# VHH binders against L-Ala-D/L-amino acid epimerase: the designs that were tried, part 31

Target 1, 347 residues: L-Ala-D/L-amino acid epimerase, of Pedosphaera parvula (b9xek4)
Amino acid sequence: MQIKFWPQDLKLAHTWTIASSVTSGSDVTSVGIVQLTDRDGTVGLGEAAPARRYNESTPGSLDFIAKVDATKLSFDNIEASMKYVESLASGQFAAKSAINVALLDGAARKAGKPIYDLLGLGFRNNHHVTSFSIGIDKADVIRKKVLAAEQYPVLKLKVGAADDKANLAALREAAPQKWVRVDANEGWKTKEHALEMIEWLAQDKFIQYIEQPMPADSNPKDIAWLKARSPLPLFGDESYHTAKDVDHCAECYHGVNVKLCKTGGISNAYEALQVARKAGLKTMIGCMIETSILISAAAHLAELCDYLDIDGNLLTTNDPYLGVTAEKGLLSFASAPEKLGLRVRAK
Short names: E, the ipSAE of ESMFold2; O, the ipSAE of OpenDDE; V2, 0.75 times the mean of E and O plus 0.25 times the DockQ between their complexes.

## First folded at step 11 (VHH)

Design r7 (framework vhh_8fcz_2; at its last look DockQ between E and O 0.77; V2 from the best seeds 0.00; counts 0 for: pae E 5.7 > 2)
Fold by OpenDDE, look of step 11:
Structure r7 (fold): chain B 347 residues (1-347), chain A 122 residues (1-122)
Amino acid sequence: as target 1 above (347 residues)
Amino acid sequence: QVQLVESGGGLVQPGGSLRLSCAASGFTFSKYAMNWVRQPPGKGLEWVSGISGSGGWTIYADSVEGRFTIIRDNDKKMVYLQMTSLKTEDTAVYYCAKGRSEWRDSGYFQYEGQGTQVTVSS
């Protein structure tokens, strides 16, 4: 096995702001790309999209990847490969995700299958709908963003800032009847404030659910208190990283948001989704700002999800890869240039 | 397998009323939101109304708000659409559609029935 890895700059279509982080005025974000090549020439692609919220970075991810002995990786033994990779350090979930995704891509190609078939999940084209995220901004800019997102039937509005009400009003002005999901990104610090905001939001009949209303390190009793009183379903995001968090989230939330950059790849995301469903939780899969590599990787798990929010590539102007498409929000591999593996190809 | 059977459609004059019914089977009825959607002549599918699994939540398209009422009976596995003050623009084939979850639907609907024709005309 050979490994190549490099940073990829992604240009944001718009300035991106959430409650927990402010874009440093940069319209550019970076990810790490990983390419594994077997001795027979089979190639697997992966991507590291680290989250600052979890103290990960692209440079850190690349440094971790640099320490990986490629000779210890095999498409024929993903479990052993990942055991080795995980032994190198704790954390570094984004970097580990890159390796895992690349391994699955290669393995699936060798098997003559797309990853969703390798996993036994299948994939129904034009069945799954992804939301399109609207970042925090001034009301007039929110309006413009929503208008620009006309083709997407479901929006996700970021909240947790001072102008939430103005922003929702602007959204509704531009889109009177679109379904909207709300992501607070831990923006509401007390259970009482969270409930107040949720009750306000619930007055909008087209609001679907709330993601991570309170900080992940909040008292579980407080979050459970909120859950019991919320007129809308609550989804844990920052509170749900891997399958190990299922008991906590079963107590505190109605559903959970799974991300490959949190789980450390497709394999663990698969498990995270399965155990959540088994626990009676609703499931969604999310993303970071990512290329079509990770977006497509997430899409391979779509059949395990009640909701999808995999729009990271749609928020960029220079995605260098082709994979799953989301025309009108409908996920499809029908036009993907590759038939096997991740079903992703470089432009 | 999911089965949905619509009934109750017909011809009615503007201002009239109709009550549509849908019999559901093949899934845990109370765990899923139910919806009514319609397809006007020459147009695409249009969402009309939804109701949560428990019946605690109802929602309507702006075009039918105040005129239509969606109701469900979980014991009978039935969903109904009471239509009043019908307009010519309400003319369509109406379908009962299963939601993806018990909550507010994401815009995805599973409709398996043949639908029921509603014609509003003078």
Scores: ipSAE 0.027, ipTM 0.462, lowest interface PAE 4.5, mean pLDDT 92
Fold by ESMFold2, look of step 11:
Structure r7 (fold): chain B 347 residues (1-347), chain A 122 residues (1-122)
Amino acid sequence: as target 1 above (347 residues)
Amino acid sequence: QVQLVESGGGLVQPGGSLRLSCAASGFTFSKYAMNWVRQPPGKGLEWVSGISGSGGWTIYADSVEGRFTIIRDNDKKMVYLQMTSLKTEDTAVYYCAKGRSEWRDSGYFQYEGQGTQVTVSS
């Protein structure tokens, strides 16, 4: 097998003033792309989107990938291939995700199926909705971003800062009845403060749930105390890394956010979703800032999810791939350029 | 297999009242929020009202608040929409919809019924 890999810069989109191309041109993040090619020319694509929160980086992910012996990888035996890759180091979940996704893309293409059919899940076009993220900003900018996001039926509002109440007020002035999912990103440091903020949010008719209200390393008894008193569902994001975290998250949350770059790929994300469902947790699949490779990979798991937050490529201006679309927030493969595998092609 | 069967639609005069019913089967009814959505002539779907799995909260679109009441009976596996003070703008096909959880949802549901027609005219 041949392995190629390279970094890809992604330019973040900003809507506070569209005339300022300097800000969009200087706001860059990086992902790693992997391409596997077997002897008959079958190609599988993968992507690593490491997060600093988990002490990973794109250079580190590419360094790990450089150590992989491609002769030990096969589209015909993903289990053995990943056993080898796992043996090279602990951690490195974004890099392992890139390899696992590429292996599944190739395997599904050889099987004559899209990945969602290879997994036995199927995919219903225009049935699954993604949220669209509105970041912390000044009230005027939030109003403009919310108005520009009118097509999206569900927004994700980042909170966990001093201006949370003003930011929600700005959103509601622009969109009084828009459905909103809230993400505190570990921002409320005590259970008492977290409960106060959650009770305030619950007064709003159109708040669906709250992600990661407290730090993941908080005392589990404090998170469970909060769960027992919360008028809104709580989702663990930073707290749910792999299926091994399920017992902790069942104690502390009503649902969990699975991400490919936390689990190390589709294979482990599939398990993490199944295990969470069996434990009675609601499930969602999320993302980092990513190209259509990982966004499409996540979409192949949508039938296992109660909610989706896979807007990572919509937050960029230069996604170099075509795959799943999200017109009006509705996920569809109907226009995807490929019929098999990830259903992804370079532009 | 999830089934949602709406009934109770009809022709009513402005200012009149009507009660819609939805019979649910094929799932643990009390574990899911239920909603009403509607499709006015020539327009897309719009969300009308929702009720939690336990019935512990209800929520309404601004256009119907104070006039419509959503009710559920978990023993009979039924959800109702009691409509009063009907306006010509309320004319639509009304659908019962199963949420994805016991909590609030965004108007994009796991299942919808086949609908019942409500026409408000003189």
Scores: ipSAE 0.198, ipTM 0.656, lowest interface PAE 5.7, mean pLDDT 90
ESMFold2 (binder alone), look of step 11: mean pLDDT 84; pTM 0.865

Design r8 (from q7 with R100T S106Y; framework vhh_8fcz_2; at its last look DockQ between E and O 0.67; V2 from the best seeds 0.00; counts 0 for: pae E 6.7 > 2)
Fold by ESMFold2, look of step 11:
Structure r8 (fold): chain B 347 residues (1-347), chain A 121 residues (1-121)
Amino acid sequence: as target 1 above (347 residues)
Amino acid sequence: QVQLVESGGGLVQPGGSLRLSCAASGFTFSKYAMNWVRQPPGKGLEWVSGISGSGGWTIYADSVEGRFTIIRDNDKKMVYLQMTSLKTEDTAVYYCAKGTSEWRDYGFQYEGQGTQVTVSS
């Protein structure tokens, strides 16, 4: 098998602020692309979207991929291939995701199926809605971003900072009745403060749930205390890395957010979603800033999810791939350029 | 598998009334909020109304409040939308959507094909 890999910079979309980019360069992020080609010429694509939160980086992901002996990979035996890849190092979940996704793309193409059919899930076009994230900024900028996102029926608002009340007010000025999911990203450090903020959010009739109110490394008793008292559903994101975390998350949350960069690919994300469902947890699949490769990979799992937050490519201006679409927030493969595998092609 | 079957649409004149029905199966009906969502011709999805699993909480979009009533019957696993004082802007395909929990929650996973409501002279 041949393996090619390279970094890809992604530019964040700032549709009304493009001419006034921030000096720090925080509007660019990097992912790693993997291409596997077998003897038959079958090609599988994958992507590494490492998260700094888990001490991973694109250079580190590509260094790991460079150590992979491609002769030990096969589209015909994903289990053995991933056992080998897992044996090379602990961690490296984004890099492992890139390889697993590429293996599944190739395997599904050889089987004459899209990945969702290879997994036995199917996919119903226009049945799945993704939330769309808006950046937090000054009130006028928030209003403009919310108005530009009118087509999306559900927005994601980041909270967990001092200006939470002002930020929600700015959103409501632009969209008084828009449904909103909130993400605190570990921002509320004590259970008492978290409960106060959740009770305030619950006064807004269009807030659905809260992701990761407290740090993942908080005392589990404090998170469970919060869960027992919360007027809104709580989802673990940073707390749910792989299926191994299911018992902890079942005690602490009402649902979990699975991401391919946390699980190490579709194979483990499938397991993480199934295990969470069997444990009585609600499920969602989320993303990082990603190309259509990983966004489409996540969409192949949509039938296992209660909620979706896979807008990572919609937040960029230069996604180099075509795949799943999200017109008006509705996920569809109907216009995807490929019929098999990931259903992804370079632009 | 969750199944939602919408019915009761049709052609009505402005000022008329219509009752939409949604038959639900494949889940414990009373444990989930239910919603009506509509798609006007050539436009995006517009949330219309929601009702909690118990029926104790209802909420309406401003455009329909006072004219539409959402009702559920947990024994029959049905949710209804009673529409009165219909306007031409109410013309849309109406979808029933299951929430994820029994309270303030709605799903945008549309299981049925919807039912067409056309309000014209």
Scores: ipSAE 0.047, ipTM 0.556, lowest interface PAE 6.7, mean pLDDT 89
Fold by OpenDDE, look of step 11:
Structure r8 (fold): chain B 347 residues (1-347), chain A 121 residues (1-121)
Amino acid sequence: as target 1 above (347 residues)
Amino acid sequence: QVQLVESGGGLVQPGGSLRLSCAASGFTFSKYAMNWVRQPPGKGLEWVSGISGSGGWTIYADSVEGRFTIIRDNDKKMVYLQMTSLKTEDTAVYYCAKGTSEWRDYGFQYEGQGTQVTVSS
C-alpha cells in the first residue's frame, strides 16, 4: 500500500459564521485529502475535514497521516488496518476518517460494488433530501442567501446569536413555506433560555427540529428537562460523537447528528447510526465544509438516516471532485462519474 | 417494503376540484404521519399538507390553506387530498410521502410515481 496526502483549500460561496465560532467568519477553509494505492493499482480516496470545535486542524490531521505506515494498511482487511491506525494516537477523528473512507473506497472497488452495496444498505436515487445551510449573518444577507438557495426545498438556519429573530424573519420573507431545520450550535446556555427560544420557534409551523440547543457539557438533567418540555424534536450534534454516546443521547435528545469527522469514518458512522436507531433515536447525517469525497461518503449511509444535511460541498465554489449530486436537494448517484467505491472522481 | 401509489390526478379548469388518493403498504400505517408534496414544472419539491398518524392534527401550506383538505383512513391504509378552488399554480406532479413519526416531521419520503395535476383554462 502507498499513501499520498495533501491539503486542499476550499473557497466558501459566502462568509461562514456559526454560534460556536470564535472568529468573525471566514471565506476559506482547508481539508486534507488522502489517496491509498495498493499493489494492483486499486485506488481509494479519503478526506479529513477537522472541526475546530473538537480541537482538530488540517495541519494536525496531515501530521497524523504522515505517521501512518502504509504497509500496514490493506483493502482486504479494513478492521485490522483501522486497529493499527487507531493505536497511533487518541483522537484525530478527522484524519482517521480520511483513512477509513479511503480503505472502504478501495475495498468496494475491489469487490466491484459501490460502498452502499458493500455495506448492504443500497441507495435510492432521488429519495433522500438534504438540507441547505444558511449561516449566521445580517438579516439582509440572510435574505439574499435564502433567495440564492431557491432550488433547495429544505433549509437549515444557524442560530444562537443576538439576531436570531430577525434572521428567521428575513428567511421567511424570502421563503414563506420552506421547511426549516434549526441549528443552535450550543448557542443557548441555559435550559430556560433554550426553552424560550424553542417555544418561539415552534410558532413557525415549518420548523422541523432543533440541533444542539445547549452546550454539550451542560448538566444532562438540564438537557433532559428541556427534552421533556420541548415542542420540537431535539437533535444532539456536539453531544453525539460515536456509538458510545448513545445512552446519554437517548436520555437527552430525540435524535442525533452523525458526522464522519466525529466518528472517524464510515465504519464507525455506520455503527453510530445503527445503535442510535436501535435506541429509538432519530438519525441524521451531517457534514463539515467538505469536498464531494466526504459528502459522497456520507451519502452512502443515507438509508440509515431520517434526515440528511450533507451540503458541505454545495457551499464551496471550487470543489475539485465529482460524486453524489443534490439537484433540488435530492441526492443522486445517477450522474456520478464512477460506478464503484465512493463513486467519486477528480475533476 | 414501503409502497405508495398515488391516483386521482387529471386536467381541470381553474376553480375546479380534484380528489387525490394514495394507497399505502409495507409499514404500520397508523404510526406515521402522511404527507402530500408536489413538484411544479421547473421547480423543486414543495410540501403541501400533512396529517398525523392518528389523524389528530392536520397542517397545510399557506398556498393551499382553506382550499385543500387532507384526510386518512387507517383501516384502509389510505390518505386523500381533496383539492378545491384549484389554481393554475397548483399544476404539479403530486406525491404521497411517508413521515417518520407523528412529530412535525414532514419527510420527503415518497416512493410512488406521483399523479399529474394540471390546472388550465
Scores: ipSAE 0.029, ipTM 0.377, lowest interface PAE 5.9, mean pLDDT 91
ESMFold2 (binder alone), look of step 11: mean pLDDT 85; pTM 0.872

## First folded at step 13 (VHH; framework vhh_8fcz_2)

Design u1 (from r2 with N35Y; at its last look DockQ between E and O 0.60; V2 from the best seeds 0.00; counts 0 for: pae O 4.3 > 2)
Fold by OpenDDE, look of step 13:
Structure u1 (fold): chain B 347 residues (1-347), chain A 121 residues (1-121)
Amino acid sequence: as target 1 above (347 residues)
Amino acid sequence: QVQLVESGGGLVQPGGSLRLSCAASGFTFSKYAMYWVRQPPGKGLEWVSGISGSGGWTIYADSVEGRFTIIRDNDKKMVYLQMTSLKTEDTAVYYCAKGRSEWRDFGFQYEGQGTQVTVSS
């Protein structure tokens, strides 16, 4: 096995701002690309999209990947490979995700299957709908963003800032009847404030659910208190990293957001989704700003999800890869040039 | 296997009323929101109304709000759409659709043949 890795800058179509970064919007983000090549020439692709929220970075991810002995990786033994990779350091979930995704890509290719078939999940084209995210901005810019996103039937509005009401109003002016998901990114610090905001949001009949209303380190009793009183379903994102968090989230939330960069890859995301479902939680799969590598990787798990928010590649202007498409928000591999593995190919 | 069978469509004059019915089988009915969607001639599919798994909430498109009423009977595994004050623009094939969850949803599964509603003078 050989390993190649490099940084990739992604240009955002719009300045991206969330509650945790209201004062520091960015127009460019960076990811790490991983390519594994077996002796027989089989290639697996992966991607590290680290989140600042979890104190990870692209340079840090690449440094971690640089420490990986490729000779200890095998497409024929993903479990043993990951055991080795996980032993190198704690954390570094984005980097580990890149390796895991690449391993599964290679393994699936060797098996002559897409990953969703390798996992026994299948994939229904044009069945799964992804939301399109609208970052925090001024109301007039929100309106423009929403109009530009006309093709997408479901929007995810970022909130947790001072102008939330104006932003929702602007969204509704531009899109009077679209389904909207709300992501607060931990923006509401007290249970009372969170409830107040949720009750206000609930007056909009097209709001579907609230994602991570309170900080993940909040008192679980407070979050449970909020859950019991919320007129809308609550989804844990920052509160749900891996399957280990299922008990906590079962108490505090109605559903959970799973991300490959949080779980450490497809394998762990698969587990995280399964245990959540067994616990009676609704499931969604999310993303960071990512290329079609990770977006497609996430799409392979779509059959395990009640909701999908895998739009990270759609928010960029220079995605170097072709994979799953989301025309009108409908996910499809039908036009993907690659038929096996991740079903991703470089442009 | 999910089965949805629509009925109750027909020809009606503007201002008239119709009641559509949908018989559902093949899934735990009460665990899923149910929707009515329609496809007007030459247009794409559009959602019309939705009702939660428990019936706790209902939702209507602006175009039909105040005129249409969605109800469900979980014991009989039925969902209904009472249409009143029908307009020519309501002409469409109507489908009963299964949501992906018990909550407000987008992404409808409809397996039936639909029922034709024609509003004409």
Scores: ipSAE 0.044, ipTM 0.421, lowest interface PAE 4.3, mean pLDDT 92
Fold by ESMFold2, look of step 13:
Structure u1 (fold): chain B 347 residues (1-347), chain A 121 residues (1-121)
Amino acid sequence: as target 1 above (347 residues)
Amino acid sequence: QVQLVESGGGLVQPGGSLRLSCAASGFTFSKYAMYWVRQPPGKGLEWVSGISGSGGWTIYADSVEGRFTIIRDNDKKMVYLQMTSLKTEDTAVYYCAKGRSEWRDFGFQYEGQGTQVTVSS
């Protein structure tokens, strides 16, 4: 098999600030692209979108991918291929995601199916709604971003900073009845402060749920204390990395956020969603800033999800791929130019 | 399997009152938020009101706030819409709808025949 990989800069449409990141607000971010080609000429695409929160970077992901011996990869045996890739290092989840996604794209193309059919899930066009993210900013900027996002039925508001109340007020001035999902990104450091903020948010009739109110490494009893008292559903994001975290998250949250670059690809994300469902957790699938490769990859798992937050390519100006669309927040493959695999094609 | 049966509509003059009822079956009623939506003549569907599974959260469209009250009875598997100070603009077929969970959300589904409310002199 032949492997090619390269960095891809993505230009953010708006500058972002989030509570848990010192690198938010950059106009440019980078992902790694992987292309696998077998002897028959079948091509599979994958992507690595590493996050600093997990001590990963695009150069580190590409260095890992450079160590992969492509002769040990096969579209016909993804399990063996990934066993080899896993043996090269612990961690490196974004890089492993790129390889796994590319393998599944190629395997599904050879099977004559989109990935959601290869997985036995199907996909209902225009049924799945993604949120659209509004970052922390000055009130005037928030109002402008919210007005520009009027077409989206639900927004994601990032909180966990000093100005949370002012930021929600600015959003409500622009959109008094817009549905909002809140992400604190570990920003509320004690259970008492987190509860105070959640009770304040619950006074707003259009707040749906809260992601990761407290640090992932908080005492589980404190997070469970919060869960028992919360008037809104709580989702673990940073707390849910792989399926092995399911018992902890079932104790601490009402639901979990799965991301391909946390699990190491579609194969492990599928498992992470299934074990969460079996444990009685609500599920969502999320993303980083990503191209249509990873956004489409996540969309293939949508039928396992109660909620979706896969707007990463919509937050950029230069996504180089075509795949799943999200017009008015509704996910659809109906106009995707590629009919097989990921259903993704370069522009 | 999900069944929603609306009733209680009729003719009323402006300023009058009506109470709509929705009998629900085929699902665990208390685990779902419930909604009223309406379709005015020649127009698309408009949401009207919503209530959480427990009844602790309610919302109303601006056009009906202060005039309509949504109520649920989980023991009887009923949701109601108490309408007062009715206006000609309230003329519509009214449907009840089931949410996706017991918590607040904008996603819902409906399948009943609805009940006609006509407000005219």
Scores: ipSAE 0.275, ipTM 0.617, lowest interface PAE 3.3, mean pLDDT 91
ESMFold2 (binder alone), look of step 13: mean pLDDT 85; pTM 0.877

Design u2 (from u1 with S101M; at its last look DockQ between E and O 0.67; V2 from the best seeds 0.00; counts 0 for: pae E 10.9 > 2)
Fold by ESMFold2, look of step 13:
Structure u2 (fold): chain B 347 residues (1-347), chain A 121 residues (1-121)
Amino acid sequence: as target 1 above (347 residues)
Amino acid sequence: QVQLVESGGGLVQPGGSLRLSCAASGFTFSKYAMYWVRQPPGKGLEWVSGISGSGGWTIYADSVEGRFTIIRDNDKKMVYLQMTSLKTEDTAVYYCAKGRMEWRDFGFQYEGQGTQVTVSS
């Protein structure tokens, strides 16, 4: 097998006003792309989107991928291939995700199936809805972003900083009845403050859930205390890294957010979703800032999810791949140019 | 299997009243929010109203607030839409839909044939 890998910079989208005010390169993030080719010429694509929150970086991911001996990888035996890859280092989940996704893309192409059919899940076009993210900003910028996002039926609002109340008010001026998912990103440091903020959010009437209200390393008893009192559903994101975290998250949350770059790929994300469902947790699949490679990879798991937040490529201006689409927030592979594997093709 | 059966539509004059019904089966009815959506002639679907599993939370589109009332009866597994002060713009096929959770939901399903409401002189 041959392995090729390279970094890819992604440019974050800005409002016209913000774009005219920023210096060049201020909102660029980097991912790693992997291409596996077997002797038959079958190609599998994968992607690493590492996050600093988990002590990973794109250079580190590419260094790990450089150590992989491609002669030990096979589209015909993903389990053995990943056992080898796992043996090279602990951690490195984004890099391992890139390899696992590429292996599944190639294996599914050889089987003549899209990945969702290889997994036995199927995919219902125009059934699954992604949220669209609105970041923390000045009120007039938030209003502009919300108006520009009119097509999306559900927004995700980042909170956990000063002026959360002003930011929600700005959103509501532009969209009085839009459903909103709130992500605090560990921003509320005490259970009492978190509860106060959650009770305030519940008064809005259109908040679906709150993601990661408190730090993942908080005392579990404090998070469970919060869960018991919360008028809104709570989801663990930073708290749910792999299936091993399920017992903790079942005690502390109503649901969990699975990400491919937290689990190390589709194979482990599938397990993490199934284990969470068996434990009675609601499930969602999320993303980082990613190309259509990882966004499409996540969409192949959609039938295991109650919610989806896979807008990472929509937040960029230069996604170099075509795959799953999200017209009006509705996920579809119907227009994907590739029929097999990930259903992804380079532009 | 989830089944939703709409009824109660008809022809009514502007300013009139009408009550739509939806009979639900195949799921634990009280565990899910229920919605009414409608499709005006030649247009896409638009949501109309929603009610929580317990009935304690209701919400309405601006165009119908104050005129329509959503009601559920968990013992009979029914959801209703009481419509008053009807306008020609209310002409549509009305569908009921099951939510994915008890309240505050997006991602509902509708699968009935719907019921036609026509508001005309």
Scores: ipSAE 0.000, ipTM 0.269, lowest interface PAE 10.9, mean pLDDT 88
Fold by OpenDDE, look of step 13:
Structure u2 (fold): chain B 347 residues (1-347), chain A 121 residues (1-121)
Amino acid sequence: as target 1 above (347 residues)
Amino acid sequence: QVQLVESGGGLVQPGGSLRLSCAASGFTFSKYAMYWVRQPPGKGLEWVSGISGSGGWTIYADSVEGRFTIIRDNDKKMVYLQMTSLKTEDTAVYYCAKGRMEWRDFGFQYEGQGTQVTVSS
């Protein structure tokens, strides 16, 4: 096995702001690309999209990957490979995700299958709908963003800022009847404030659910208190990293958001989704700003998800890969040039 | 296997009424929101109305709100759409659709052949 890795800059199409972070208008974000090549020439692709929220970075991810002994990786033994990778350090979930995704890509290719078939999940084209995210901005810009997102039937509005009401109004002006998901990104600090905001949001009949209303380190009793009183379903994101968090989230939330960069890859995301479902939680799969590598990787798990928010590649202007498409919000591999593995190919 | 069978469509004059029915089978009916969607001639599919698994909430498109009523019978595994004050623009093939869960969702599954509703003078 050989390993190549490099940074990839992604250019954002629009200014991106969430409750926990402010970005400038000409924002560039970087991801780490991983390419594994077996002795027989089989190639697996992966991607590290670290989140600052979890104190990870692209340089840190690449440094971690640089420490990986490629000779200890095998497409024929993903479990042993990951056991080795996991032993190198704690954390570094984004980097580990890159390796895991690449391993599964290679393994699936060797098996002559897409990953969703390798996992026994299958994939129904044009069945799964992804939301399109609208970042925090001024009301007039929100309107413009929403109009530009006309093709997408479901929006995810970021909230947790001072102008939430104006922003929702602007969204509704531009899209009177679209389903909207709300993501607070931990923006509401007290259970009382969170409830107040949720009750306000619930007056909009097209709001589907609230994602991570309170900080993840909040008192679980407070979150449970909120859950019991919320007129809308609550989804844990920052509160749900891996399957180990299932008990906590079962108490505090109605559903959970799974991300490959949080779980450490497809394998752990698969587990996280399954465990959540068994616990009676609804499931969604999310993303960071990512190329089609990780977006497609996530899509391979779509059959395990009640909701999907895998639009990270759609928010960029220079995605260097082709994979799953989301025309009109409908996920499809039908036009993907690669038929096996991740079903991703470089442009 | 999910089965949805629509009925009740027909020709009606503007201002008239129709009641659509959908018989569902192949899944735990009460656990899923049910929807009516329609496809007007030359247009794409659009949602019309939805009802939660328990019937606790209903939702309507603005174009039909106040005129259409969605109801469900979980014992009979039926969902209905009562249409009143029908307009020419309501002309479409109507489909019963299964939601992905009991909550509000735009994602749905429809398997039936639909039922034609034609509103014409």
Scores: ipSAE 0.035, ipTM 0.357, lowest interface PAE 5.1, mean pLDDT 92
ESMFold2 (binder alone), look of step 13: mean pLDDT 83; pTM 0.858

